# Miniprotein binders against a2bj90: the designs that were tried, part 67

Target 1, 235 residues: a2bj90
Amino acid sequence: MSRSARRKTSALNTVLRVVEVFASIQGEGPFTGTYSVFVRLAGCNLRCPFCDTRYAWSLEAGKPLGVEELVEEIARYEPSLVVITGGEPLLQRHPLNSLVEGLESLGLRVQLETNGILPAPARDEQLWRVYHVVSPKDVPVRVPGAKLHPSWVDYARATGRAWFKFLVANEQHVREVAEYVAKLGIPRSRVYIMPLTPEKLDMKELLELHSRIASLAVKWRLNFSPRLHLLVQLP
Short names: E, the ipSAE of ESMFold2; O, the ipSAE of OpenDDE; V2, 0.75 times the mean of E and O plus 0.25 times the DockQ between their complexes.

## First folded at step 7 (miniprotein)

Design jf9 (at its last look DockQ between E and O 0.45; V2 from the best seeds 0.00; counts 0 for: pae E 6.2 > 1.5)
Fold by OpenDDE base, look of step 7:
Structure jf9 (fold): chain B 235 residues (1-235), chain A 95 residues (1-95)
Amino acid sequence: as target 1 above (235 residues)
Amino acid sequence: SDEFKKRFEEVVRKMLELIRRYEETGDEKYLEEALRLAEEAVRLARESGDPDLISEALNLLSIALLLWYLKTGDPEYLEEADRVLEEAWKIYEEH
């Protein structure tokens, strides 16, 4: 009597908790100006005081969506880039790999945005193939418990598909970023500084802030990321 | 001590490896052990008295709890993850 051990293949979670899906222009980082579909995932392991998407912090803020349905929804926009963002997308790493596989099968380019606390993709992940913009939260404005996982530096060197984006308000912050990236051995060509934008800036104040931070980027020989969507009043 | 830090770093490394194995296999045993190691990381961090290590460990514990919520749908894991993150902020503000 052969006991067929039914390996319960645990059903791989193909469901994502999604806050919103929308089309806009990528306003930030190396893909600034790209027509993009944004997929904002729910849940974050941080509570950054400067977060502009606090409504995405809870996993309950997201609706469960199947990967296949989400791929079809994204594809209808005919995006030049798919941006996976949210709270922290890598909290949903397993179904996110399935999403990436589906999107890549359609020839869509994918960018992930992450806080860099969770490890970088391994070579066997679908996520290995996509672009990453890592936003460390330990420098210059420290968020408690935030520490960049060292594997992101290794991933950046191995693939050339990672960039590091830092929020800065002044020259002291830019100095701290320069020291941090030097210490970790992050190539300066992969570093972006972006204005830390307070709540309730008018357009004049926003432009002045962009001008100051851009000038600091040139002075410190770092790349500048605008917040283009704020400047052009897009989502 | 350097010994405490080394032990902490090894626990964190093992925890993150178990999360990776859970993500690959869906086997609950890896997530159970990851949660246990996150709790151990918090214990070790508290014993060190280092607020940075405590905040790091609490953040890792929140990750394990959030993964348990995603698996089970039990809201108690979300509530505990939020409490853990609030504690990490409290520790940071007091030090």
Scores: ipSAE 0.902, ipTM 0.955, lowest interface PAE 0.5, mean pLDDT 94
Fold by ESMFold2, look of step 7:
Structure jf9 (fold): chain B 235 residues (1-235), chain A 95 residues (1-95)
Amino acid sequence: as target 1 above (235 residues)
Amino acid sequence: SDEFKKRFEEVVRKMLELIRRYEETGDEKYLEEALRLAEEAVRLARESGDPDLISEALNLLSIALLLWYLKTGDPEYLEEADRVLEEAWKIYEEH
């Protein structure tokens, strides 16, 4: 059965393991500043040392929510953007496609956040039409098993709906990112560098870090992503 | 050795292709075979003695186990996936 037919059939009895649903501002990447509803899915296939959402690593951290009820809950917030994040949302790809179908039928704009280990959407998949921010985890530090699936670069080129975001702390990290994206053929217009932010910075230190990484973005001709929600103290 | 690495890479390529077919079709036979190949990749990596291959294989096995847990609801697969990821990170930290 085709992926489209399979998705349609599965929407009738699908659930997602969900850690939390909340409204906030998208603080990162190309949609920075947008009033958003965040849907954090449980489960991750990585244990990155930089992860600030460790509470989402286990699927047991998530509550089962039906896709239809979740769409209705999200819609009540009247979001300008729905951000699907996690853990790794693509571990729940089947019911995730059903969720995306429901959200798009209401005209809601959707963004997915992924580590890119699992393949990019196929053309007949509802996720094909969604915006994606891909955060590869084999640069600047190599995480075992965190190889970016090559289909994400092809998807970005074919659709213009994917961007690549990297946490960096210093210029050596930025150099490594630049070499990585050049090797993969990712155009720099699709690349964001973002400050690796320790949890307990005061506001002065946070602003200084943002300034430093933003200056490196200019120097290396890459896009800069803030962590705006930290600067304005939103979740 | 390079021979184990070449065999390992072919097994991993086949495993990831089967996961793609599973996600396209929903047919559990592809996921079942992907899990078998992930287990074979771990066996090959351990026989090689290469800690980089072992940690990579364990991460790939965790992917297959987590997908299988989501398909079946069997908590044994979730528990094993978490155990496998913990081992992979310990190896990564050592090397």
Scores: ipSAE 0.054, ipTM 0.457, lowest interface PAE 6.2, mean pLDDT 85
ESMFold2 (binder alone), look of step 7: mean pLDDT 85; pTM 0.827

Design kk1 (at its last look DockQ between E and O 0.03; V2 from the best seeds 0.00; counts 0 for: pae E 16.8 > 1.5, placed apart)
Fold by ESMFold2, look of step 7:
Structure kk1 (fold): chain B 235 residues (1-235), chain A 108 residues (1-108)
Amino acid sequence: as target 1 above (235 residues)
Amino acid sequence: GSLEELFEEFAEITWEMLEHIFKAKEAAKRGDEETAKKHIEEALKLSEKLLEIARKAGSPELEKLARHLHETIKEMKEAFEKGDFLRAWELMFEIADTVYEIEKIIES
């Protein structure tokens, strides 16, 4: 890209379709327990049966917000981490890079959550420098149309800035994840297994499921991710 | 110069085209075939522009990728018209992969 093309594109795409902005605790993955501001972007390229955020599937579910305005709103929370999630945030890739630029200029740590269908960041994107938690949806529970873009594994190797998180319900699922990551060359230190929770479980069921999956994580020498926000009843 | 302007236009149109592809997917999933068809037609039109721009820029590699993109979108249109939505979804990922390759070439 010419220098002029990159600048014009960034200026043109300074608006994001945002469903919600809120403060909470990051409940999943490598940053579990961190005081965070969540930015949920509209639009998704999947319709996962177990999606907890179906209200973000449509692009029309979000309202347009200017990137500068959004950076100021986020900064007021004084977060330790900014979590960009959605739907699928990479559907709004161009203005998302502008948001990341603004957040980085304030020294804010950023994590992106993605289903990994769209490609990993290019080296000259602002997203290159951000942490990523990639949740492939073609293993162990196959979601139609889901396929991890191979660039995510290359990105993880090149940068050390990506982790892979998988929803599992039982040991057969864990075995399938283990085989999948071995085939792709993803080291187990970058792999999290997390409880696959149906839409409604009571607290006793949630705790039992967490215990079961955590025990499997130890057995298989994989990282365990809780769904901490569900256990402590935060958004 | 004019080459830089062509690359800028190519990038802008590539992302506009991809947005139409995802909107077509969304419409098809909710059973809105008419909207899905409109978005596929817009994506196809934009892919023709990409091929034209690649030729003006004198970039054989970009032209090859733009041609692949156009042909893949034509196949996706055919899949939608036949009601083969699984095939159409698979082709969406091929389109996204091609866009990624285009970005690598433009930005390298």
Scores: ipSAE 0.000, ipTM 0.142, lowest interface PAE 16.8, mean pLDDT 83
Fold by OpenDDE base, look of step 7:
Structure kk1 (fold): chain B 235 residues (1-235), chain A 108 residues (1-108)
Amino acid sequence: as target 1 above (235 residues)
Amino acid sequence: GSLEELFEEFAEITWEMLEHIFKAKEAAKRGDEETAKKHIEEALKLSEKLLEIARKAGSPELEKLARHLHETIKEMKEAFEKGDFLRAWELMFEIADTVYEIEKIIES
């Protein structure tokens, strides 16, 4: 391989397309309430009709950022957690593994948000060590092209570092989630249901929706994820 | 053949329709109700074309789904016009589910 080909492959493995980096509170899932730096990566393999980050669907929506530079930027916030999100972060798997390595070297905890379509981390990936919140898009709402990769169930069982977060609007959705996780052998302790939040809800409507879904979580013996950032008006 | 071309056209129009649904949603989010309405109206026209293509293709299953899609978009339009954003949101999920079933037929 020529020096030029090695440099190009090296550059591809050390550069991420990043939409935004910001500090906030993790509003969702098992790490709710944690002071976090969010890294929103560009590119998505889905086109969810309910997506609130459509601007991140194209890889071109992100700026190229070196992994080292990004690690330094994240570290300046002194986060309790680094949340890697975006469109679909695992579309940038190679440089993402490099990012995780850099962050872990600083003792930073990392959580990935993924739609679960792409395979779970292999044991030889740096991503194997981090926490994952998988948000399937095939249940209860069936997004075109969405199918949970079975390796996520295996990863969750093997590592205990994965949780599954489902968007639900009503009891029928919760039932479908319960049946789905039972069929796949996902432990209920690893399942979160979260309000499917329409746009333009006022605070009263948002609270009522949270209350309804939380009650359903108790009834169906599932964990509840708030949309805490919306409730406290943080990004 | 002519049937393959019809399915390709159907798929293209389906994606164009979805793009208008997405744009309508984004416009609604911004409070641009006029732009949202225009995009929903265009999505409705495209869903009608899908129904016509499905009829030409001679697929009763595809025709049924295309009809359901059209009616769902129509109901979504009415929900937006009434300010029932919750219902409009639920209907977007129904649209996604319907498109998913359509894609399965086209890929088969």
Scores: ipSAE 0.030, ipTM 0.438, lowest interface PAE 2.9, mean pLDDT 89
ESMFold2 (binder alone), look of step 7: mean pLDDT 85; pTM 0.855

Design kk2 (at its last fold request DockQ between E and O 0.94; V2 from the best seeds 0.82)
Fold by ESMFold2, look of step 7:
Structure kk2 (fold): chain B 235 residues (1-235), chain A 108 residues (1-108)
Amino acid sequence: as target 1 above (235 residues)
Amino acid sequence: GSLEELFEEFAEITWEMYEHIFKADEAAKRGDEETAKKHIEEALKLSEKLLEIARKAGSPELEKLARHLHETIKEMKEAFEKGDFLRAWELMIEISDTVYEIEKIIES
């Protein structure tokens, strides 16, 4: 079967386990502020203590949706950005590539959120052409089982379509991130530090933490990511 | 048990303990005090077992980490009893770091 025919068949005949689809604002990273549709895929290969989407950890939390059906649902929102998140979306890599193919055929811009344990996209994958925000979980807070696959740094260099985002609470955390990215050769222009927020902070505490981490980003010459959706109380 | 069997048992019990920590936290957040108490007490029992295994294996590094887990889980139990969820969250992060270190030692 030809490359074109194989790609079309994959988009039409594969199934994803999906926890939720909803519209909101991308609150984090390089696309902060963008009107987005979020697609939360089921399943995760980590158990982060700070995860606020623990309900997505089990594959059984997702309902099966055909890729074509999902593309049509997403398109009805008329998004400026489609954010694929989860759990860990790359656990469903094959049907995920089919979803990306369908979304790109409609001209929809796609961003993937990943913990970076599974390898970066190969050149022949549909995922090669989308944007990626990679959040390693072995620095500064160390999550059991976390290890950034080295291919993500190579992918970022080759394509310019990956950024690295780190949760930090204080300057010691920022120092650890700076040492980590320097060792791996990740340029600071590709690095975001973001507040490591407890679930129960009031707005004053949340703003104080944002201010502290933003000041550290300037001091360390790193990009700052807010958690904007928390500040403006969106999902 | 062989040294290899002790390390395998240590890893399995560490993961089981870690799962109980999440179940306790989820129960505490929904106000289910009895379920939270059951899980945190099971995590404590498992941390005591880890200390026993570390001593049998003759590993001062694992013994230090197992003792730290036990002490941290005791503090987490106290945080739940006081409704101090911010403190419990901080302690879960510390447990995560400790389990990560355990995994690195065992994998080496």
Scores: ipSAE 0.777, ipTM 0.901, lowest interface PAE 0.9, mean pLDDT 92
Fold by OpenDDE base, fold request of step 10:
Structure kk2 (fold): chain B 235 residues (1-235), chain A 108 residues (1-108)
Amino acid sequence: as target 1 above (235 residues)
Amino acid sequence: GSLEELFEEFAEITWEMYEHIFKADEAAKRGDEETAKKHIEEALKLSEKLLEIARKAGSPELEKLARHLHETIKEMKEAFEKGDFLRAWELMIEISDTVYEIEKIIES
């Protein structure tokens, strides 16, 4: 392999396509309420009908940023957590491992958001060490091309660093989630249900939906995730 | 064509139809009623082609799903015309679920 080919492959491992970087409060999952820097990566392997970040679906929607420069940018916010999200962050797995290495070297905690279609981290990846919130898209609303990779269940059992977040609108959806997690052997203590919100709900409707889904979480013995950022009007 | 060629054509047209549904929804959200109407009408035409292909393939299952898509897209068109964006959102979820079932049949 020529020196030129090695330089091109090294450059591919150190650049991410990034849509946006911003500071906010983590509104969802096990880290709800945490002051976080969000890194939204470009590109997605799904077309979810309920996606609120459709502008991130194309890789071309992101700007190329160096990993080192991105680590320095994130560090300036002094975050309690770095949340890596996007379309699907694991489409950029190689430079993402380099980003995680850089962030961990500064003592920053990292949480990944993923749709769980791509394999869970292997033990030799930097991604193995971070927290993961997996959002399956094959239940209760089935999205074309969605299938949870089985390795995420194994990763959750082995590490205790994965949670599964499901979007639900009613009790039938909660039942389908409960059946799904039982069938796949997902530990119930790692399951979150979250309100499936239409666009442009008013605050009253949003609160009523949260109340209803939270009550169902208690009834079905599941964890509840708010959409806190929507409730407090943060990004 | 062969049965395999008919299923491949069915899959391609299903995906094209689904992309038009997203374009219609994005246009409707921006208040571009003309663009929304254009894309939902194209999705309807594509769903009619799906019914024809399913009949040629002799697949009662694909014919049932294609019929369901066609009727759901008609309701989505009516929802856009009425400005009922909540109903349009519900129908888009139903379309997604139906396309998921189509993919499962074609991959089997």
Scores: ipSAE 0.831, ipTM 0.923, lowest interface PAE 0.5, mean pLDDT 94
Fold by ESMFold2-Fast, scan of step 11:
Structure kk2 (fold): chain B 235 residues (1-235), chain A 108 residues (1-108)
Amino acid sequence: as target 1 above (235 residues)
Amino acid sequence: GSLEELFEEFAEITWEMYEHIFKADEAAKRGDEETAKKHIEEALKLSEKLLEIARKAGSPELEKLARHLHETIKEMKEAFEKGDFLRAWELMIEISDTVYEIEKIIES
């Protein structure tokens, strides 16, 4: 039997708990503006007060989908980028590696969104080869249970495939982020600050918040991530 | 109980309180004012219990955090009563920060 036949057989027996799959524009981080398909996995190991996707916290919120079926569904969108998010997608680490293998076999670019509590990928994982946007929750808006796993800094240095994205509301938050990343030795070029947006801001308030945080990014020499999908009213 | 047992009880009550905060917020957002008030009042009672445990443990640090938690939850209740959901959201973030600090002390 070929290696491809063995991989296909393994993928058929591997299941992910999936909340939703949809096409949109990546609104955040280093790939902002990219036509993407979003795969939201169920389950989360945190309870963030600012979480917009509380419906994904439980593993039971996800429908069981085989990796092969999910790869086929994603491929139908013909995306420039596959964004795997959740909850916390690394909670489903084993089947997630199988999904990544399937997506890479189609030449698709994959980005993982993670809270960084669980360890970074090891060199023998398929996840080692894809992009990661790590959103630490131990600074500046601190969430109970949150602690960035130190392996993420090593992974970022070794691969150049990780960025760190922080939710900020004011200049004091930006200062705390700057001190945090300096202490950990994370280069400013890999750091994004993003507006911490409460629900139900009107468009003027949302734009003013974006403008303020963008100005702080310039002042503190950090990268800025918008929440573009909110500004253009996409999911 | 022992200091270790008091810290375990403190952690358990802190998480129960935090769960009620989320239930209050969700009820308030869907317009269920009675359920929101019920959960925020439970959170207030639990924060009072935290203050008692902190005093028994002889921890000035935990006592200060328990007092701050009680004050913040009380302000959150007032925000719900006024329909000020932006203020309630800001206070929920402050509660999260306070619970994070409590965890750091207990785990140390």
Scores: ipSAE 0.545, ipTM 0.797, lowest interface PAE 2.0, mean pLDDT 88
ESMFold2 (binder alone), look of step 7: mean pLDDT 87; pTM 0.870
OpenDDE base, look of step 7: ipSAE 0.790; ipTM 0.906
ESMFold2, look of step 8: ipSAE 0.767; ipTM 0.899
ESMFold2 (binder alone), look of step 8: mean pLDDT 87; pTM 0.873
OpenDDE base, look of step 8: ipSAE 0.797; ipTM 0.910
ESMFold2, fold request of step 10: ipSAE 0.729, 0.711, 0.721; ipTM 0.879, 0.877, 0.881
ESMFold2 (binder alone), fold request of step 10: mean pLDDT 87, 87, 87; pTM 0.876, 0.874, 0.876
OpenDDE base, fold request of step 10: ipSAE 0.798, 0.785; ipTM 0.905, 0.900

Design kk3 (at its last look DockQ between E and O 0.55; V2 from the best seeds 0.00; counts 0 for: pae O 11.5 > 1.5)
Fold by OpenDDE base, look of step 7:
Formats: C-alpha cells, sequence, structure tokens
Structure kk3 (fold): chain B 235 residues (1-235), chain A 108 residues (1-108)
C-alpha cells in the first residue's frame, strides 16, 4: 500500500462528520436526567417522517472534525455521559471506534443512540464496551428500509449494555411493541416505550401524551422513557 | 423486461413522492406555505402516476397501495390547508407505512 493510501485510510479512521456538539440533560431512555455532552454525527440511512433532526441526514451537513480534537472539546464540558447521536452514528463506525477509545481513556462513559439497522458492535470493537440505546424504526411505525439487525438482541443478552426504545402513540402501538419484543426474545426490562410526539404540541398536550403513554407502560409492564428535554425546554 | 422496468419506475417515483412529502412538511414547519403547497401538489401528481404505473403493471396490490397513497396525500393536503398539523403529521406516518408495504411488494 502506498504512503498516500495509508494516509487516506488513517485520515478516514480519525475524522468524523459532526453536525453539532452541545451540553444538556439526557432526556430519554435509561440515562434520563444525566448531564451529558451530545455529539450529533452527520448522515442517516433512514428518512423517518417523524425525524426531529432531518438537517443531519446528509453527510455534508457535518463538518469534518478530528477525533483527538473532538475528545478535547467533549472533555472540557466535564460530562457525566457522552451521548453519540445524529442521523445514524454507525455509518461512521471506524472513526467512531477511535472516538470511543479516546473518551474511555479519559474515564468518560459513552452511550450510543442507533436505529439498529447496522450490525451491533463486535467484541473487538471499542464500541463493544459502551452503552447502546437502540431505537428500532420497523415497529410500531414502519419506516422504509428499517429492519432491526438481529445481532442487537445477541449483544443485549451478552453484555447487558443495550436497551430498546420504541416510539408509540397509542395502545395499539404498545401491543405491537410487546408482541415484537416477545417474538425476538428481548427482555421487557430492556424495553422502553416513548411518546411519539408530533411537532407543535403545546406543553399541555405534551404532558397529556406523556401521561397516557406512561400509563400504558405500567399496564403493559414496560419501561417508560420521557422526552424530558422537551418537558424542561432544554436541547 | 417491461414489467421489471415498470416496477423500477414505480419504486423511483415512490421515493420521489415521499421526498416531496417530507419537503412539504419541512416547509410547513418553517411557515413557508407556498413551498409546502408546491411540494404536496407535486406529491399528488406523482401518486397519480403511481396509480397509472400499477395499472399498467397489472398488480392489483400495488394499485390498491398507490390508491391509498393518493387518498392519504389528498387528506394531508387538506390538513395543511386547514392548519391541522397534527393530522398532517399522522397522515405522513401513514404514507411512510404505505411506502414500506410497497417496498415489500417490489422486493418480492
Amino acid sequence: as target 1 above (235 residues)
Amino acid sequence: GSLEELFEEFAEITWEMLDHIFKAEEAAKRGDEETAKKHIEEALKLSEKLLEIARKAGSPELEKLARHLHETIKEMKEAFEKGDFLRAWRLMLEIADTVYEIEKIIES
């Protein structure tokens, strides 16, 4: 391999396309309430009609940032958690593994948000060590091209570091989620249902929706994820 | 063959239609009603074309789904015109579900 090819491959493994970096509270899933730095990566393999971050769908929406520089930037916030999100972070798997290595070397905890279409981390990846919140997009709302990769179920069983978060709007959706996770053998203790929030809900409507979905979570013996950031008006 | 070409065309137009639906919704969120209207009108035209292609392909299943798309987009247009963004958003989800069923048929 020429020196030029090695430099190109090394550069590809050390640069991320990043849309934004910001500090907030994790509003969703098992880490709700945690002071977090969010790293929103560019590019997505889906086009969800309910996506709140459509500006991140294109890889070109992100700026190229070096992994080392990004680690330093994140560390300045002194986060209790680093949340890697975006479009689909696993589209940038190679440099993402390098990022995780850098963050873990500083003793920072990392959580990945993923749509679960791409394979779960392998044991030799740095990503194997981090927490994952998988948000399937094939149930209950069927997004074109969405299919949960089966390796996520295996990863969840092997590591205990994965949770599954489903967007639901009504009891029928909750039933479909319950049937889906039962069929796949996903433990209920690892399942979260979260309100599917239309845009432009006022605070009263948002609270009512949260109340309804939370009640359904109790009824169906599933965990409830709020959208806490929306309720407390944080990013 | 001519049938495979029709299915490819159907798939391409389906994705183009869906892109216009998303752009319409994005424009509506920005308060750009003119752009939203333009995109939803284009999505309607494309959904009519899908019906024609499905008929030419002789697929009753695709014709049914294409008809459902067309009617759902009409309702979405009406919802936008009335300022009922919640209804429009729900209809957009229904469109996405319908597109998913179309993809399954095309891939089979």
Scores: ipSAE 0.000, ipTM 0.225, lowest interface PAE 11.5, mean pLDDT 88
Fold by ESMFold2, look of step 7:
Structure kk3 (fold): chain B 235 residues (1-235), chain A 108 residues (1-108)
Amino acid sequence: as target 1 above (235 residues)
Amino acid sequence: GSLEELFEEFAEITWEMLDHIFKAEEAAKRGDEETAKKHIEEALKLSEKLLEIARKAGSPELEKLARHLHETIKEMKEAFEKGDFLRAWRLMLEIADTVYEIEKIIES
């Protein structure tokens, strides 16, 4: 390729389509309670019926931002954790690796949220070294087109940097999750179950659901994830 | 017109219908009754088209599921009209479960 064509290819790889950047707390999973900056990337390879971020499905929902400028914006928040989410962030894999490189050069801790359909990071990717919360959509309620890529289990075993999170409504769902993770060889220490909640539950019902799912987590010896942001009424 | 083409069309329309269901829910939650009504009506139209395709495909199972979708969407519309957002959310989940059942049948 000419030097001009190579420069254009590189410039495309340094731009992310970003829906929003905001500060809040991480309300779910192993980093619950951490002061975080959320970076929501545009585009998704699923149309989940229970998605609460449908506005991120289309790649056109995002504004193009240069990676270096985005790193500077994130750094101004002084976060304890940077949460990269979306849609599905791995649809923008190459510029995402550039973002991770920039964030890590500033000593910032990074967590990726993914539906796990696209493969886990390769060893030569910057994403290899960050934390991942994988939310498979093929159990307990399977979303059409969802299939957890088997590399995520291999990645979790090799690195210890991936956890698996499942939305559940009842004990039958928990049983299905337990059978699924056992079949795939995912250790229980890496598994979170989380209440499947509507957005507008009153506080009493929300607490009752948390209590029920937490009790099931203890019974089934799985980790429990709250939806802490709902409990404390943060975005 | 092939059977495979009918199944592909059925699947695509099912997902388009579900997208309208989500847009209706979002609009209703922000108080935009006109937008919610528009999306619910589009979802109803799509559920009728699913019935026609299921009959052309000779699938009583898909026909039953398409009728269930239509009936559930009508209940969701009623829930919106009464401001019963929790019921509407639960009906949305039932629609999603029905879509999953449809995909399972099509993949067979």
Scores: ipSAE 0.000, ipTM 0.260, lowest interface PAE 10.6, mean pLDDT 85
ESMFold2 (binder alone), look of step 7: mean pLDDT 87; pTM 0.871

